# Designs tried in a protein design chat: VHH binders against Thiamine-monophosphate kinase (thiL). Part 30

Target 1, 333 residues: Thiamine-monophosphate kinase (thiL), of Prochlorococcus marinus (q7vei9)
Amino acid sequence: MLKEENTQEILHDLGEQEILNRLRKYMDYGQIDDDTALIKSYKKELIINTDMLVEDVHFSEITTNPNHIGWKAVATNLSDLACSGLEEVIGITVGLSAPSSTPWSWVDGVYTGIKAALNKFGGKLLGGDCSNGKQKTLCITALGTKGPLNLHRSNARPGDYLITSGPHGLSRLGLSLLLSDPITKSINVPNLLKEHAIKAHQEPQPPIKALQTLLKCKPYAMPWNAAATDSSDGLLEAIESLCRSSNCTAVVDHKNLPKHADWPSGKQWNDWCLEGGEDFELVVSLPPNWAKAWLKAMPCTKAIGRMKEGPAKAMWSNGETIQKAMDTKFEHF
Short names: E, the ipSAE of ESMFold2; O, the ipSAE of OpenDDE; V2, 0.75 times the mean of E and O plus 0.25 times the DockQ between their complexes.

## First folded at step 12 (VHH; framework vhh_7qbe_3)

Design y8 (from x1 with T28Q E105Q; at its last look DockQ between E and O 0.55; V2 from the best seeds 0.00; counts 0 for: pae E 4.0 > 2)
Fold by OpenDDE, look of step 12:
Formats: C-alpha cells, sequence, structure tokens
Structure y8 (fold): chain B 333 residues (1-333), chain A 119 residues (1-119)
C-alpha cells in the first residue's frame, strides 16, 4: 500500500492569487475585492492598505539601499490607495523586523526614505513596531481619505476603454540592469532609458498625479464610478484582475502596448512590458467620454484596449490568447 | 514657488576643492546641479533623489564630485574635489518634481554661483 505521501501544498505552488483566494474565507464577503478596505467613519471615509516588503523578494542589497527600501514601502502602499480613489494621505504605520546584527545606519536609512516619500506625497508616520527577526521585512499600513471617485475593479463595463497612466516594464528593466543581467548587456540600451529604468525600480512613484488628472477629467453629470487597479504585479495581471472582478473580457491591442519611447523591440521586451511588475501605474477601465478626456489631458496615458462582454479574460485584438512568459513574470512566491 | 539659493562659489586653484550649497524653500523635490561654462551650453553635473538614495553624475565629474542633501536643513550640496580649469562655470541648483536628467525639464532654478578654477 504505497502511502500516498500527502504532498503538503507549498505557497510557491499555489501562487499569490490562490493564497489570497483561500484567505477570503476568513473575511467578509468582498472584503479583498479591491486593493484597499473602505472604512466608514462619521466624518470621512477611510481607505486602508497593508503591504509587505521582504528582503530578497522586494529588495536586496545589490539593487536597493535602505533609503530606497523606505521609499518603496511608502510608494507601494500609496499606489494601492491611489487606485482606490485617494484624496489625502493620513499616514502610515511601520512594522519592521531585522536581524539583531543589522547596523543602525540601515534602519536610519529606511526611515529616511520613508520620511522623504511622505514629505513628497503626503501623510505622516503614525507609529509602528520593531522586532528582531531572521530576515529584514517591512509591513506597512497606509491610511487615507477617500475622495469622490469610486474606483472598484468590479466597475468595469463593456464598451469601456482600457487605459494605463504610463509606460510599463521600466522597473523590470531597471532590476535587470542593476543585476548586470546578460540579457540587458546584450543590447544597447540608451543611457536615458537606463537611468529611468533604474530609477523606476529603486524609487517607484505612486500614480497620485495620474489619479488627480483622472478626477479632473471626469465629464460633468457622469457618475463617479470607474474601475482601476495598479500594475504592481504587472500590466497583464492588472488587466486580468479587472476582468475577474467585473466579469468582462479585455481586448488588448498589441500595437498599443504602453512602451517607453526607447523601449527595445522584441518578444522578450514585450513580455517585460506586460509582466515585468512594479510599475505602479494606474490601469483603468473608463467610459468612452471620460477616457477621451483623460487621454487628451495626460499625454503619458495610453489606450491599450477595450472591455467587452464575455468571459473574464484578457485577449489580443486579433483573437489570440495572451501567453504568459513564465521566465519573465514577476513572482512574489 | 520654490526658491533656490546657491552659495559657496569662488576662485580656487587647480587641484583644489570647493563645496557648493543650495538652500531650498521646499525639499520634496529631486534636485540637481548644472553648470554653464563660458561659451558653452548648460550641462548636467549631478542629481540626487528626494530620499538621497540615488545619485547620478556626469562622466566628466564622476569620482571627483559628490552630491548630497540634508533634508532636515533643506540644503543640497556639491563637494567638488580635484578641480580642473574645465570645471570653471556658473553652477546652478535645480529642482524637479519628477526625476529627469534633462535640464529643460527641471521646474525650478537658482540664480547660480560662479566657480573659477585657475591654472
Amino acid sequence: as target 1 above (333 residues)
Amino acid sequence: QLQLVESGGGLVQAGGSLRLSCTASGFQYDMGWFRQGPGKEREFVASISVSGGSTYYADSVKGRFTISRDNAKNTLYLQMNSLKSEDTAVYYCAAVYQWTLRPSQYDYWGKGTRVTVSS
């Protein structure tokens, strides 16, 4: 009787999405259908997000200094708030764990980065905790007030424009450059693109400006409802997330991928654009009139496709399935 | 409107050192130093991110110049070592909300401070 070795499922095999799906049973229905939780208060509606940065997953000594870590911690959380209709940043809490052998200068650097980001984007450090641990980790909870925009992934509708607030793949390229990856060494990357890419990876920018312009571009008498998420996990994942929540099909134009002007040509580079991750751009589904207004007002925006009635999936405009490149995909687990 | 004020310029001998400072009325910006020599166009010297975690240098000054910032003092610095006659220029402090290496895209500029390197 061959003892069926109960092969214990590991997180790597499940992936982040499946893990989150399984965790739904511990929460109210729909609680994690958006990037943030909405909290109703007497005076203002609050949005709250928690995100983690883990050494060798989200940062490393090779690619990021402590200042960058602190910056990224704030930026990533603010991105989630932004895609949920952030009006004002209230502040953040910081849970920090690090080995006891960690020099103070590292901690000081992290908090310097945090403070710098808060100074730029708003909010204050509200508190936190520190502990000894085997690995350097940051757990950030960000609080903000909700503005008039009702941004929910489920708000996507057939006929909507699919729009991104900026180029994609830069962070992945930056990472590659920082790691001296042979792939990026094999091509001639313009200096400006190199610097932009590295900057994008080390000091990502939450799409707060994009959100503000989105708000300003809303046509009069149109509802405040739209669908949005960020591209922290890649453009394709963002699109698919919108599809899953709204039960719509996304039709993406291959020719209209949101590439940097100097972006290299080729499948590999397209894959990085689609699946590179950590770009932190808004990916939105908007009614046509609103979409047109936003596209006009913000030149870095790009219409990349349309939403239609159909199964919850993303596809190319030619009817082909968008194939995921496993080797280029950003993975959290 | 952000105000930038440079200081620390002057006459220095070749091989000497000089430290420039720039005070800003706000410090939520990426900042940089630019210079304009006689008969030359304004050129990029160095830049530093808001967090101070990222620095960039022109090839001509790499290894000789160090850009730094003190956010608590709202001050940007440029330590210039091993100065050469070619470093003679008016040095400008600049600030930008969104990081760039392009001078034309910087949002705020100081009035500049003159650095003269004598042979």
Scores: ipSAE 0.529, ipTM 0.799, lowest interface PAE 0.9, mean pLDDT 90
Fold by ESMFold2, look of step 12:
Structure y8 (fold): chain B 333 residues (1-333), chain A 119 residues (1-119)
Amino acid sequence: as target 1 above (333 residues)
Amino acid sequence: QLQLVESGGGLVQAGGSLRLSCTASGFQYDMGWFRQGPGKEREFVASISVSGGSTYYADSVKGRFTISRDNAKNTLYLQMNSLKSEDTAVYYCAAVYQWTLRPSQYDYWGKGTRVTVSS
């Protein structure tokens, strides 16, 4: 148990002023009493992102607890900033909507997770709002400074290596385990892989370390330009996004799929690796000399293919177009 | 380098309780407790994720030990109840950037605190 609070305390009974009093510990002294946060950023480009997590769309009580929800909300925003060449996290704002019957322990858990992520990756809780609503919703806006790397999906060029910053499919496996999906009962998954997969789903790591290492290993003579996107919507979607934005073909080798060391063989496992989603890794297109340096400097990276002249699509090395096996289309409306 | 300092070890009768603490110079890590009994290899006891949301226990201690962390105080705890003579060991706190059960993958270790359970 994370704390000894009375979990039967609900937001309705506490009221706004007591909720504000309790939230003080997550912010700089006095910040909770201000309507705005002053940001002193001279001679620096800023980058900003907003994402929403909605109950029964992005999380549920079956798959996550409040600490996980708070952590994930920060991690998803920071992953987006990392893909734009983040230098330093300035901070975040938090909009939280929840029913008045929500236990305080739930809100406190969310902010505990938020603070833990900020402490690990940088930045401060700058402010936000907590309101009554029918559905638990968390809206995070993240602000950071941009570093020297011009990192954009459109910067891929024929001849580049296609590299991932880490293994893929773990979050999808974790989700299936948490839901007790029959498919996970029909396969022999090692216990350590199961625990790693569940953690990857509940507490994803944004690719900030991978970005920092990428910057440090840039060959001196090369310009500060590279192509990247994150793999939050799946590895195949990330690859196709690079192809569309850069008007290139990606050629991928089956044998180089970025699998966890204990990842089983087979079509189902390859499909999850390609299309599973919520892995929050960098998918990067780099000139060969930079690619080689990054692969050496960061062992979790893997060269999965090459970018080539051709139509905007992903292909296997045998020339076949990579076909989507899973229905991952997401429609809000 | 991250510094980890354990405390709270001592002599206790079987069936008794102890609470171990570990203070850290930084707290952005997944944390764990390991132990090494006389003439035995170091073994996993419990771990807790950086957010505090996920905990894991060795089968031998599940239901008797509780791991927790206070991120505001940079302190990791292990509440040990219903102690048995086989729990006698040096207990180590450890930290890692990414969670694991494997001792060889932990990056930072304390010097340990001795727990002795007498009959």
Scores: ipSAE 0.341, ipTM 0.728, lowest interface PAE 4.0, mean pLDDT 87
ESMFold2 (binder alone), look of step 12: mean pLDDT 82; pTM 0.843

## First folded at step 13 (VHH; framework vhh_7qbe_3)

Design z1 (from x1 with G32A; at its last look DockQ between E and O 0.48; V2 from the best seeds 0.00; counts 0 for: pae E 7.5 > 2)
Fold by ESMFold2, look of step 13:
Structure z1 (fold): chain B 333 residues (1-333), chain A 119 residues (1-119)
Amino acid sequence: as target 1 above (333 residues)
Amino acid sequence: QLQLVESGGGLVQAGGSLRLSCTASGFTYDMAWFRQGPGKEREFVASISVSGGSTYYADSVKGRFTISRDNAKNTLYLQMNSLKSEDTAVYYCAAVYQWTLRPSEYDYWGKGTRVTVSS
């Protein structure tokens, strides 16, 4: 893991009480002693999300270390909250299952990453549980307050601009670089793109800053409604999800795909931009005046197309339906 | 408003070791060390991500320098081993939302700490 030493403490030797005692440093005083956490009363609506990270499904020792895993677990949950109009992160709970042979350093690294992400984006580690299990699994429940913006996939309307909060494909490229895939060996990836891609995979940034800027850019006369989803399952899936939920057509320009400045040319690279997944950007449908304000205020955003009346599908600007080239749909069962 | 304060600089013999520290008033950024030798441009030395999981080093220091951070103590470290005369420089702690090799893109800087490596 982080240290390849032959004398690491393992969870079996520590036992549950010592593990919980060590985890106390990541929490408020006295909080881990209780089975529950006290949350302040709020006058605002609350939003909640639960997600699981499973070894060899969402992470592996080859591609990530414990610090990355902890960070990613928080970031993925916060991306979901952001897509629902998050105002403020209240906190998270952590359910951890791991083999008894797991080094303490692995758990400590995970919580270090969790705490780093919470410190950056807000919220507290409210509590959690640990259990022995055969597979390393992390279950995060995240809680936040909902701001004034009603974000929902069903809010897209014909005439809207389709916008992403950032470039796509970086996490998929990062994964391929970390695995030394033949595709990445056959092309010279610039060093800066390589490092951006690896970072995007290992330490994704939830789109909280993009959401905050979106709120500030809302034209006075417009309602507090917009359509959004994240691109965790891929940009094309996000676009199609907006279309299905809003009963409209998305028209996308090939040349407006949200690529990193040094992104390689070619079909494979366009496919990764559309379908790579785990980019955790906002994909938003906005009325033109709001869209233009957001694009101006947040340089990493890009208008990639328009929403039109029509069947629920994504099309290229030439009228051809965008066809899925990769099997990027992940189904657990 | 982020404040960065370096410490640990000094005079060392070639082949020796020195550890630099940088204390920050907030510690939610990617962090880096840069250095500026006499008559030279400020150059990248090493960086570390906010989680501590990702590090990057300039070719000239790989294998000799180790960057680390302790987020609980809001402190960044640079362990410098096998020091050479060309390592003589003022070392700066820097912070940015996302790391980069370009000094001009860093948002916050410390005042620097001097390291002198004598023969």
Scores: ipSAE 0.012, ipTM 0.577, lowest interface PAE 7.5, mean pLDDT 86
Fold by OpenDDE, look of step 13:
Structure z1 (fold): chain B 333 residues (1-333), chain A 119 residues (1-119)
Amino acid sequence: as target 1 above (333 residues)
Amino acid sequence: QLQLVESGGGLVQAGGSLRLSCTASGFTYDMAWFRQGPGKEREFVASISVSGGSTYYADSVKGRFTISRDNAKNTLYLQMNSLKSEDTAVYYCAAVYQWTLRPSEYDYWGKGTRVTVSS
């Protein structure tokens, strides 16, 4: 009787998306179909998000100092709030774990970064917890009020413009530079791009300004509904996420990728633009009139494609499938 | 509107040191120092992020100048060591919402403080 070695599934084999899919059974229907949870309170609707930063996964001593870690923790969470129609940041809670051998200066630095980010973007440190652990981790829960915009991934419709709030790939490039990656050493990166990239990685900016402009640009007679997500997991993932939630096909124009002005040419660099991750820009599906208004109002925005009726997938305008570059995707597991 | 006020400029001998300060009415911006020498264009000197976690320097001042900030005091600093005649300029404090090295993109500027390095 060959004992069927019941090979226990491990998280690495499943991947983040599958893990999340399996976790759906523990929640109400549709609960994780958005980047944030909506809470109905007495006076206002609240949006809430939780995100984790883990040492050697999301940050390292080589690439980020404690101030950066704190900053990034706030920025990441606020980005999620932003893509859900944030009006005002209420604050954050911080769960901190670190080895007991961790110097106080590290903790102090992290919280300095947190405070700086909150001062800039709004909100307060509301509380949290700390514990000894084997690895340095931050678990941030961010709370905000929801504004009039109904930004849900499922709101994408055929005919919509697909628009990003800014350039993509900078964080990935920054990481590469910080790690002295041979790939980036092989090319001449202009100094401005270099510094922008490093800055993008170490101190990402939530797209709050972009959200504000989006709100201001809405035509008067148009509904408040639109689709949005952030590009924390990469532009392609963001697009695909919109497609999955809305059951639309995204048609992306290869020529209109949201690249930095000094972005290197070539497939590798296009891949980084598309899949690099941690850019924290808004990826939005908007009706044409609203899209045009936003594009005009905010020069850093880029129309990268359109949504069409069809299966939930992203494709190039020439009809080809967008191929994922295995080596460039950030994996949580 | 953010107000920026520079101080600490003056005459210093080559090889000497000087510390500039910039007081801001608000301190939630990325901050930078720029300088404009006689007959020259305004150039980037140094930048510091809101958190203080990131600093950037022009190659010409790297290793000699240190930018720092005290958020509690709303004050930006530039410690200038090993000063050279080429460092003679009006030094400007600037603030920007989104970090950049381009002077034209900065949102707020001080009036400047003059630094003269004598041989």
Scores: ipSAE 0.663, ipTM 0.851, lowest interface PAE 0.8, mean pLDDT 91
ESMFold2 (binder alone), look of step 13: mean pLDDT 82; pTM 0.833

Design z2 (from x1 with S47A; at its last look DockQ between E and O 0.03; V2 from the best seeds 0.00; counts 0 for: pae E 12.2 > 2, placed apart)
Fold by ESMFold2, look of step 13:
Formats: C-alpha cells, sequence, structure tokens
Structure z2 (fold): chain B 333 residues (1-333), chain A 119 residues (1-119)
C-alpha cells in the first residue's frame, strides 16, 4: 500500500482503525485506545466547558482551512475558561463528526490546528471520538484548573475603569474581506489591517496572556475579585453583560474605543468595533489602582470608560444610551 | 529562552532563488523574517502563525517569497524566488507571541544571515 500525493484519501476508504492509527501522533501514548482518560488528582478547583463548531454555522471552507478550524475550536473553549480565571489547561477531548467522503487531509489539518493551539496555550489532547455524519461538526470539551482570581461579570463596582485587552472589530472585518463584502471594496483598507483582520477571524487568540498579566498586576491587599467577560459576542454585548450582572452603568468615551491603529473613521467602522464579535479579548472592570497597573504592564490594553452608579446599561459620556446598530445576536433555535 | 539560528544565505544572481532556514530551540511562537539593507532600518518581510495557517508578506516581496514552517523540525523557512538587487540585506528570523510588523515588539532574534543579489 503506497500513498500517492495526488490521490485524495477519504475517510470511507481508510476505515475506523486506520483513522485511529493516524490520530495517535496527536495524543499521548495509549490514549486513543482507551474509553477514558485518567486525570491526575488536583488540589485546585477545576473548570470545564463544552463548545460546538458546526460547518456553515461557525465555519466554512470559504472563510477557513482545516488548520484554522482546529485552532478555533480550541481557542473558543480556552477563552471561556480564561474568563473564569483559568490557571492551567489540563486538556481537551474532541468529538468529530464528518461525512465518510471527507478527505483525510481535512481531518489531519484539523488535528494539526488543535495540536498547535494546545502547544501554545497548554494542555493535552486527552481523547475523543470520531463518527460519520452529514455535516462536519467538532465538539470540544476543555478542562483546566482555576487560579486565584475570582472573575465574575457581577464584580463590577461604581468607580471602576472599564478596560479591554486589545482592539475590536478585526474579526468582523476579516470575515467581510473573506466573503468579498461590497463595503470592503468601497474603501481602501490598508494591507496591514487586512492581514490582521483575516488572522483575527481565522486564528483567534484566547486572552490567556491578558489574564496572566492581570493576575500579576493585582495590587497587594486588593481583593482577588474582578469583573470580566470576553468579547466573543461583541464589545457592546460584553459591556452590557457586565452592567446587567453588576447592576451598574458603563460610561464609554467615544474617543477611547479600542480601535486598531489603522482603523478607518465612520459609522460602519464604529459599529464593527462595538458589535462585530468573535474578537475574544477580555473586557474587564477594575478598581483604579489595579487598572493603572494593568494598563502599564500590557500596552495593548485600553481604558475605554468608567463604571458608575445607575441603571444596568451602557451609555456614551454625553449621557445617551449606546444604540445597537447591527443584528448580531445569534441563536441556534 | 528561545534560541534562533538562521542559515542559507549567500551570493546569488538577480532572478535566482535562495531558501533561508531558521532553526529554533522551541517552536510555540509566531515567527517572522525581517531584513536590514546597507544603511537602512530593519524592515518586515514576512510572518507566519504558530499553526502555519496564516501568512503575511510585505508588498515588496509578495508573489516572490514564501514563508513556511515545519513544527516537527522546529524550523522556519523563507523561499525567495525572482530575487532582485533590492533584496540584498541581512535577513533575521524573529519570534513573538503574536506577530506584528514592528521589529521592536519581537522578543527573540537570530543573528542574521547575509543575502547578496548581484546584478
Amino acid sequence: as target 1 above (333 residues)
Amino acid sequence: QLQLVESGGGLVQAGGSLRLSCTASGFTYDMGWFRQGPGKEREFVAAISVSGGSTYYADSVKGRFTISRDNAKNTLYLQMNSLKSEDTAVYYCAAVYQWTLRPSEYDYWGKGTRVTVSS
């Protein structure tokens, strides 16, 4: 049996045992053959989450390649763990469903992306399952240890600084570019911004480094509590979620929106910054001393406003409520 | 501590090709190539994400240079085709948590490899 480079091997022709044999290189010795993975006893609290990526819902071949899909599957799970105060990634399991006509190169690319993300952020591929199905689907369960920060959306207090860990809108611009959206053709987007935007969409970075620096910058004797969420559903939604959970008003300075250095001016661009989604940055509410330390330690952070007493909503500094302009809320059912 | 070692530089005629390599002691970073011509500031050439799925190129090299990586061998490559005299420079590989165009933001650097394109 000689593998030819020009011949596309598909899952049907390989069969389950050959697929499992090939997947062994992504796992520790013996794990693929076992129904369960043994996890070492921990003296720390554990955190766990599960996310699904479904073809034509969360990814498509127009916007991503298999390496991107595998990377994104890990990164989205790790972003959820980070917002709960993740300390160490223990590992993940992967459930994969795909048509039997799927090329092996697609599966191999997905697992290459998964391994690359784990190598960068920590953890191991602990196990998983493969099944045929009509639509390509990944189900990732991620497990980690919880660190000392108590991150909750409800921990925001009046007087806090509202801070983002990085720029927003890039993933939405990246999606628009990959789909050849007419709006991206009507303006001259700088090449650097195009490439950053596409990368942000295809290879999101969970906010692990931002979380680590946040912990290191905590002032001595300050409580371990901070308010945080990620911006996966958009910056405005993240801000509003903090407000709802903390029963506080967020006052945002329009001039301090967390824009990429080459971000264009205009309503469309402001709307994407606020509502674009899938940016996976931390959005944090911190007491002033902690905020100032974090801003100094991590230059990509940006103070975008302040939390004040008042109704649970986001408003501009002139007192007007920030209006949602995009229909970006996604619901599966 | 990441150590980076470039190789593959040399003298080549205009229109020719060279392949640069950069071997790393660990390979969990985004990687880039930069170059510094005589009397010039160090400038961005190309970058590649840790997964290998995303690449970016300076306008001056698009279509002629290809960046790639082999994570199993901890090696970064720059395939340089259709070389021009303007490509003469010392080429540096660099590593950072997330790539950028600015050399000042890269955490680890190689010592460089000289590329000379004769006309």
Scores: ipSAE 0.000, ipTM 0.370, lowest interface PAE 12.2, mean pLDDT 85
Fold by OpenDDE, look of step 13:
Structure z2 (fold): chain B 333 residues (1-333), chain A 119 residues (1-119)
Amino acid sequence: as target 1 above (333 residues)
Amino acid sequence: QLQLVESGGGLVQAGGSLRLSCTASGFTYDMGWFRQGPGKEREFVAAISVSGGSTYYADSVKGRFTISRDNAKNTLYLQMNSLKSEDTAVYYCAAVYQWTLRPSEYDYWGKGTRVTVSS
């Protein structure tokens, strides 16, 4: 009896999305379809999310000092809350693991960064836990109140405008610069763009202001429902996420990519714009009237395409498939 | 690169008013005013969101100064009323992608316009 070597599936082979899909069976229907979980409380609806930062996966001491790690941890989580219609940040909890050999100064730095970010964006450090571990990790749970906006990825509809709240690729460029990547050395990047890029990487900003303007621009007679996510995993991933949840096709205009004004020209740089990740901008699907109002009110927004009826995929306006660049994809597993 | 050009500075008597303007080559940013007096560090004066829906003021200028913007004209304004000698400074226009109350985080700066308040 040839023992069928039941080759045990490993996480690397599955990838993050498949892992999440498999985890759905342990949750209520639709629970993982949004960036946050909604909790019904006595007075207010709460939104909650959990995000992990792992050393050498999400941060490195080469590019990010402890303060920046703390900052980024807060910013990332608040971005998720923003995508779900955040009204007010309540606070965060922090689960910290680190090797016993880790200097106190690292921990102190991280929490200093956390505090700085909370001071800027709102909320409090509510508590947490710490433990010895083999790797430095931060597990952040962020809590906020939900406002009137019902932002869910599944709310995208055919005919919607696809809009971003700001430029993309800056964080990726910043990372490249910090690493002294030959790619960025090969081009003349303006000093100001360098500074912006580095700052974007080290001190990311959740799109809270963008959310506020989105709210203010909603036409009076229009429902509060819209689709939104952030571009933490890249613009393309954000778009595809909307498509998967809503079962719509996104038609993206190649000429209208949300590039910084000083963004380098070329395919590689377009790829970074599209797939660089950690930009933490809102990616939204809005009805036309709402879209137009928001575009007018917030000039840093960019209409990059439209949603239409069709399979859950993103495509170019010329009908071509958007090809993913292998070298720019961030993988959690 | 975003270019910012301040104007409207000059000599004014205490208690007087002055309106500063800042023209921008692009108007997709949150913007603010800063000032640097003689022998002093640059300090925050006021900020306004890209939509104009949110404004922030330093305590020292609250109730006296008003920041506004005209997006159609790519122009930022600072209306300064009830001016005091301590308001004497070079006033700088600044821009940032996302507003912050931390002056050091603004990304683009003008060359400044001088405001002198005489007693």
Scores: ipSAE 0.010, ipTM 0.241, lowest interface PAE 9.9, mean pLDDT 88
ESMFold2 (binder alone), look of step 13: mean pLDDT 84; pTM 0.855

Design z3 (from x1 with V96I; at its last look DockQ between E and O 0.52; V2 from the best seeds 0.00; counts 0 for: pae E 3.2 > 2)
Fold by OpenDDE, look of step 13:
Structure z3 (fold): chain B 333 residues (1-333), chain A 119 residues (1-119)
Amino acid sequence: as target 1 above (333 residues)
Amino acid sequence: QLQLVESGGGLVQAGGSLRLSCTASGFTYDMGWFRQGPGKEREFVASISVSGGSTYYADSVKGRFTISRDNAKNTLYLQMNSLKSEDTAVYYCAAIYQWTLRPSEYDYWGKGTRVTVSS
């Protein structure tokens, strides 16, 4: 009787998306279909998000100092709030774990970064917890009030413009530079781009300004509904996420990728633009009139394609499938 | 509108040190120092992020100048060591809301403080 070695599934084999899919059974229907959870309170609707930063996964001593870690923790969470129609940041809670051998200066630095980010973007440190652990980790829960915009991934519709709030790939480039990656050494990256990329990686900016402009640009007679997500997991993932939630096909124009002006040319660099991750820009599906208004109002925005009726997938305008580059995608597991 | 006020400029001998300060009415910006020498264009000197976690320097001042900030005091600093005659300039404090802009596109500027390095 050959004992079927019941090979226990491990998280690495499943991947983040599958893990999340399996976790759906523990929640109400549709609960994780958005980037944030909506809470109905007495006076206002609240949006809430939780995100984790883990040492050697999301940050390292080589790439980020404690101030950066704190900043990034706030920025990441606020980005999620932003893509859900944030009106005002209330604050964050911080769960901190670190080895007991961790110097106080590290903790102090992290919280300095947190405070700086909160001062800039709004909100307060509301509380949290700390514990000894084997690895340095931050678990941030961010709370905000929801504004009038109903931004849900499922709101994408055929005919919508697909728009990003800014350039993509900078964080990935920054990481590469910080790691002295041979790939980036092989090319001549302008100093300004280098600095910009490194800055993008170490101190990402939530797209709050972009959200504000989006709100201001809404035509008067148009509904408040639109589709949005952030590009924390990459532009392509963001697009696909919109497609999955809305059951639309995204048609992306290769020529209109949201690249930095000094972005290197070539497939590899296009891949970084598409899949680099941690850019924290808004990826939005908007009706044409609203899209045009936003594009005009905010020059850093880029129309990259359109949504169409069809299967939930992203494709190029020439009809080809967008191929994922295996080596460029950030994996949580 | 953010107000920036520089101080600490003066006459110093070559090889000497000077510390500049910039007081801001608000301190939620990335900040930097620029300088304009006689007959020269304004040039980037150094910048620092809101958190203080990131600093950038022009090649000409790298290793000699240190930018820092005290958010509690709303004050930006530039420690200038090993000063050279070429460092003679009016030094300006500047602030930017979104660092995605080129260093030359800072949103707010101070009036400047004069630094003269004598041989």
Scores: ipSAE 0.607, ipTM 0.832, lowest interface PAE 0.8, mean pLDDT 91
Fold by ESMFold2, look of step 13:
Structure z3 (fold): chain B 333 residues (1-333), chain A 119 residues (1-119)
Amino acid sequence: as target 1 above (333 residues)
Amino acid sequence: QLQLVESGGGLVQAGGSLRLSCTASGFTYDMGWFRQGPGKEREFVASISVSGGSTYYADSVKGRFTISRDNAKNTLYLQMNSLKSEDTAVYYCAAIYQWTLRPSEYDYWGKGTRVTVSS
């Protein structure tokens, strides 16, 4: 373990005890001194999720800074909880591995981003660990309570409206802009769209408010059941997942794709809207009266199609099956 | 109702510096600074994301102004260097719940703090 030759404080020179001491400000008083966090008993079901963010797999210094990384790590976990009917975020634990040459300012930035996301969406930093490793890695485990809504991919029914909680493709465009991909240079992307796309990639918003509004809009007499999944792997994949789990056909109207107002025309741009990934929106199948209420209450939502009786697939309104145009399947091995 | 209170305005010589502050009753918003010069419409100056990771500047202030935030203190800052006569304006703190899901229109505004740059 070699000492860095600069004036910047690095993890090697600080040592484990000083690092832990500095992390105190991100946790409740005394929590860092305990090996475990006490969770008071609940009369509700608990839900838990864990995800990893790995340098050069899920983020890089070209595309993100430490504040973005910390925020994204929380947001991705909370998106998964939201799709399971999250009521309240209890908290998270953080496993951080980084080279000993890593500046403290990088770690401080990550935890600043983590805390900002928790403050906005709920929950506390319950604990965690920081360790030496060759590659920067975050492992977030998030814990929450399950609310009354039985939110499950298999709950879609023929006659439902298919609705997204927000626009799609922004994160993929943001990534392309940050990498200076040639495809973004062939047209003039409006500055406002560039800013929205980059922010969507660097600081994604989990669909917590969309879920809360969905709950508030439930017609009183209707059962606490709805179908949803998130769009982290792309809008088309989300739609197909609903179809497979519910044994329904999704009929999508090309004119109603959930595009940003300044979204460019053309096949590439439609493909990114359908398949771009990392948008972290809800894709929901709802009975018409619930759908109408949600669309009114949450302006960023959009009805993109209908669920119909038929084979488990996504199709255009003209009857053609929607075909994948991009290789968006991400596999670690 | 989110309350935003600006401070730090005043009279300053051209070429000088001022730091504006804005305190808020809650600080889980994307934040920005806007200004309104005499006889002009309100214009964007700078913004910063809720995580603090992303900042944006109007071309007229880029390189001279720096936006920052301290979420622990619920405070937004605007460091204004190399001030010019055209920077004379009432400066407003503003907040929006989620910048990427809304039009470029902020939901909450402070009352403003006056900055006057004399030649």
Scores: ipSAE 0.410, ipTM 0.757, lowest interface PAE 3.2, mean pLDDT 87
ESMFold2 (binder alone), look of step 13: mean pLDDT 80; pTM 0.822

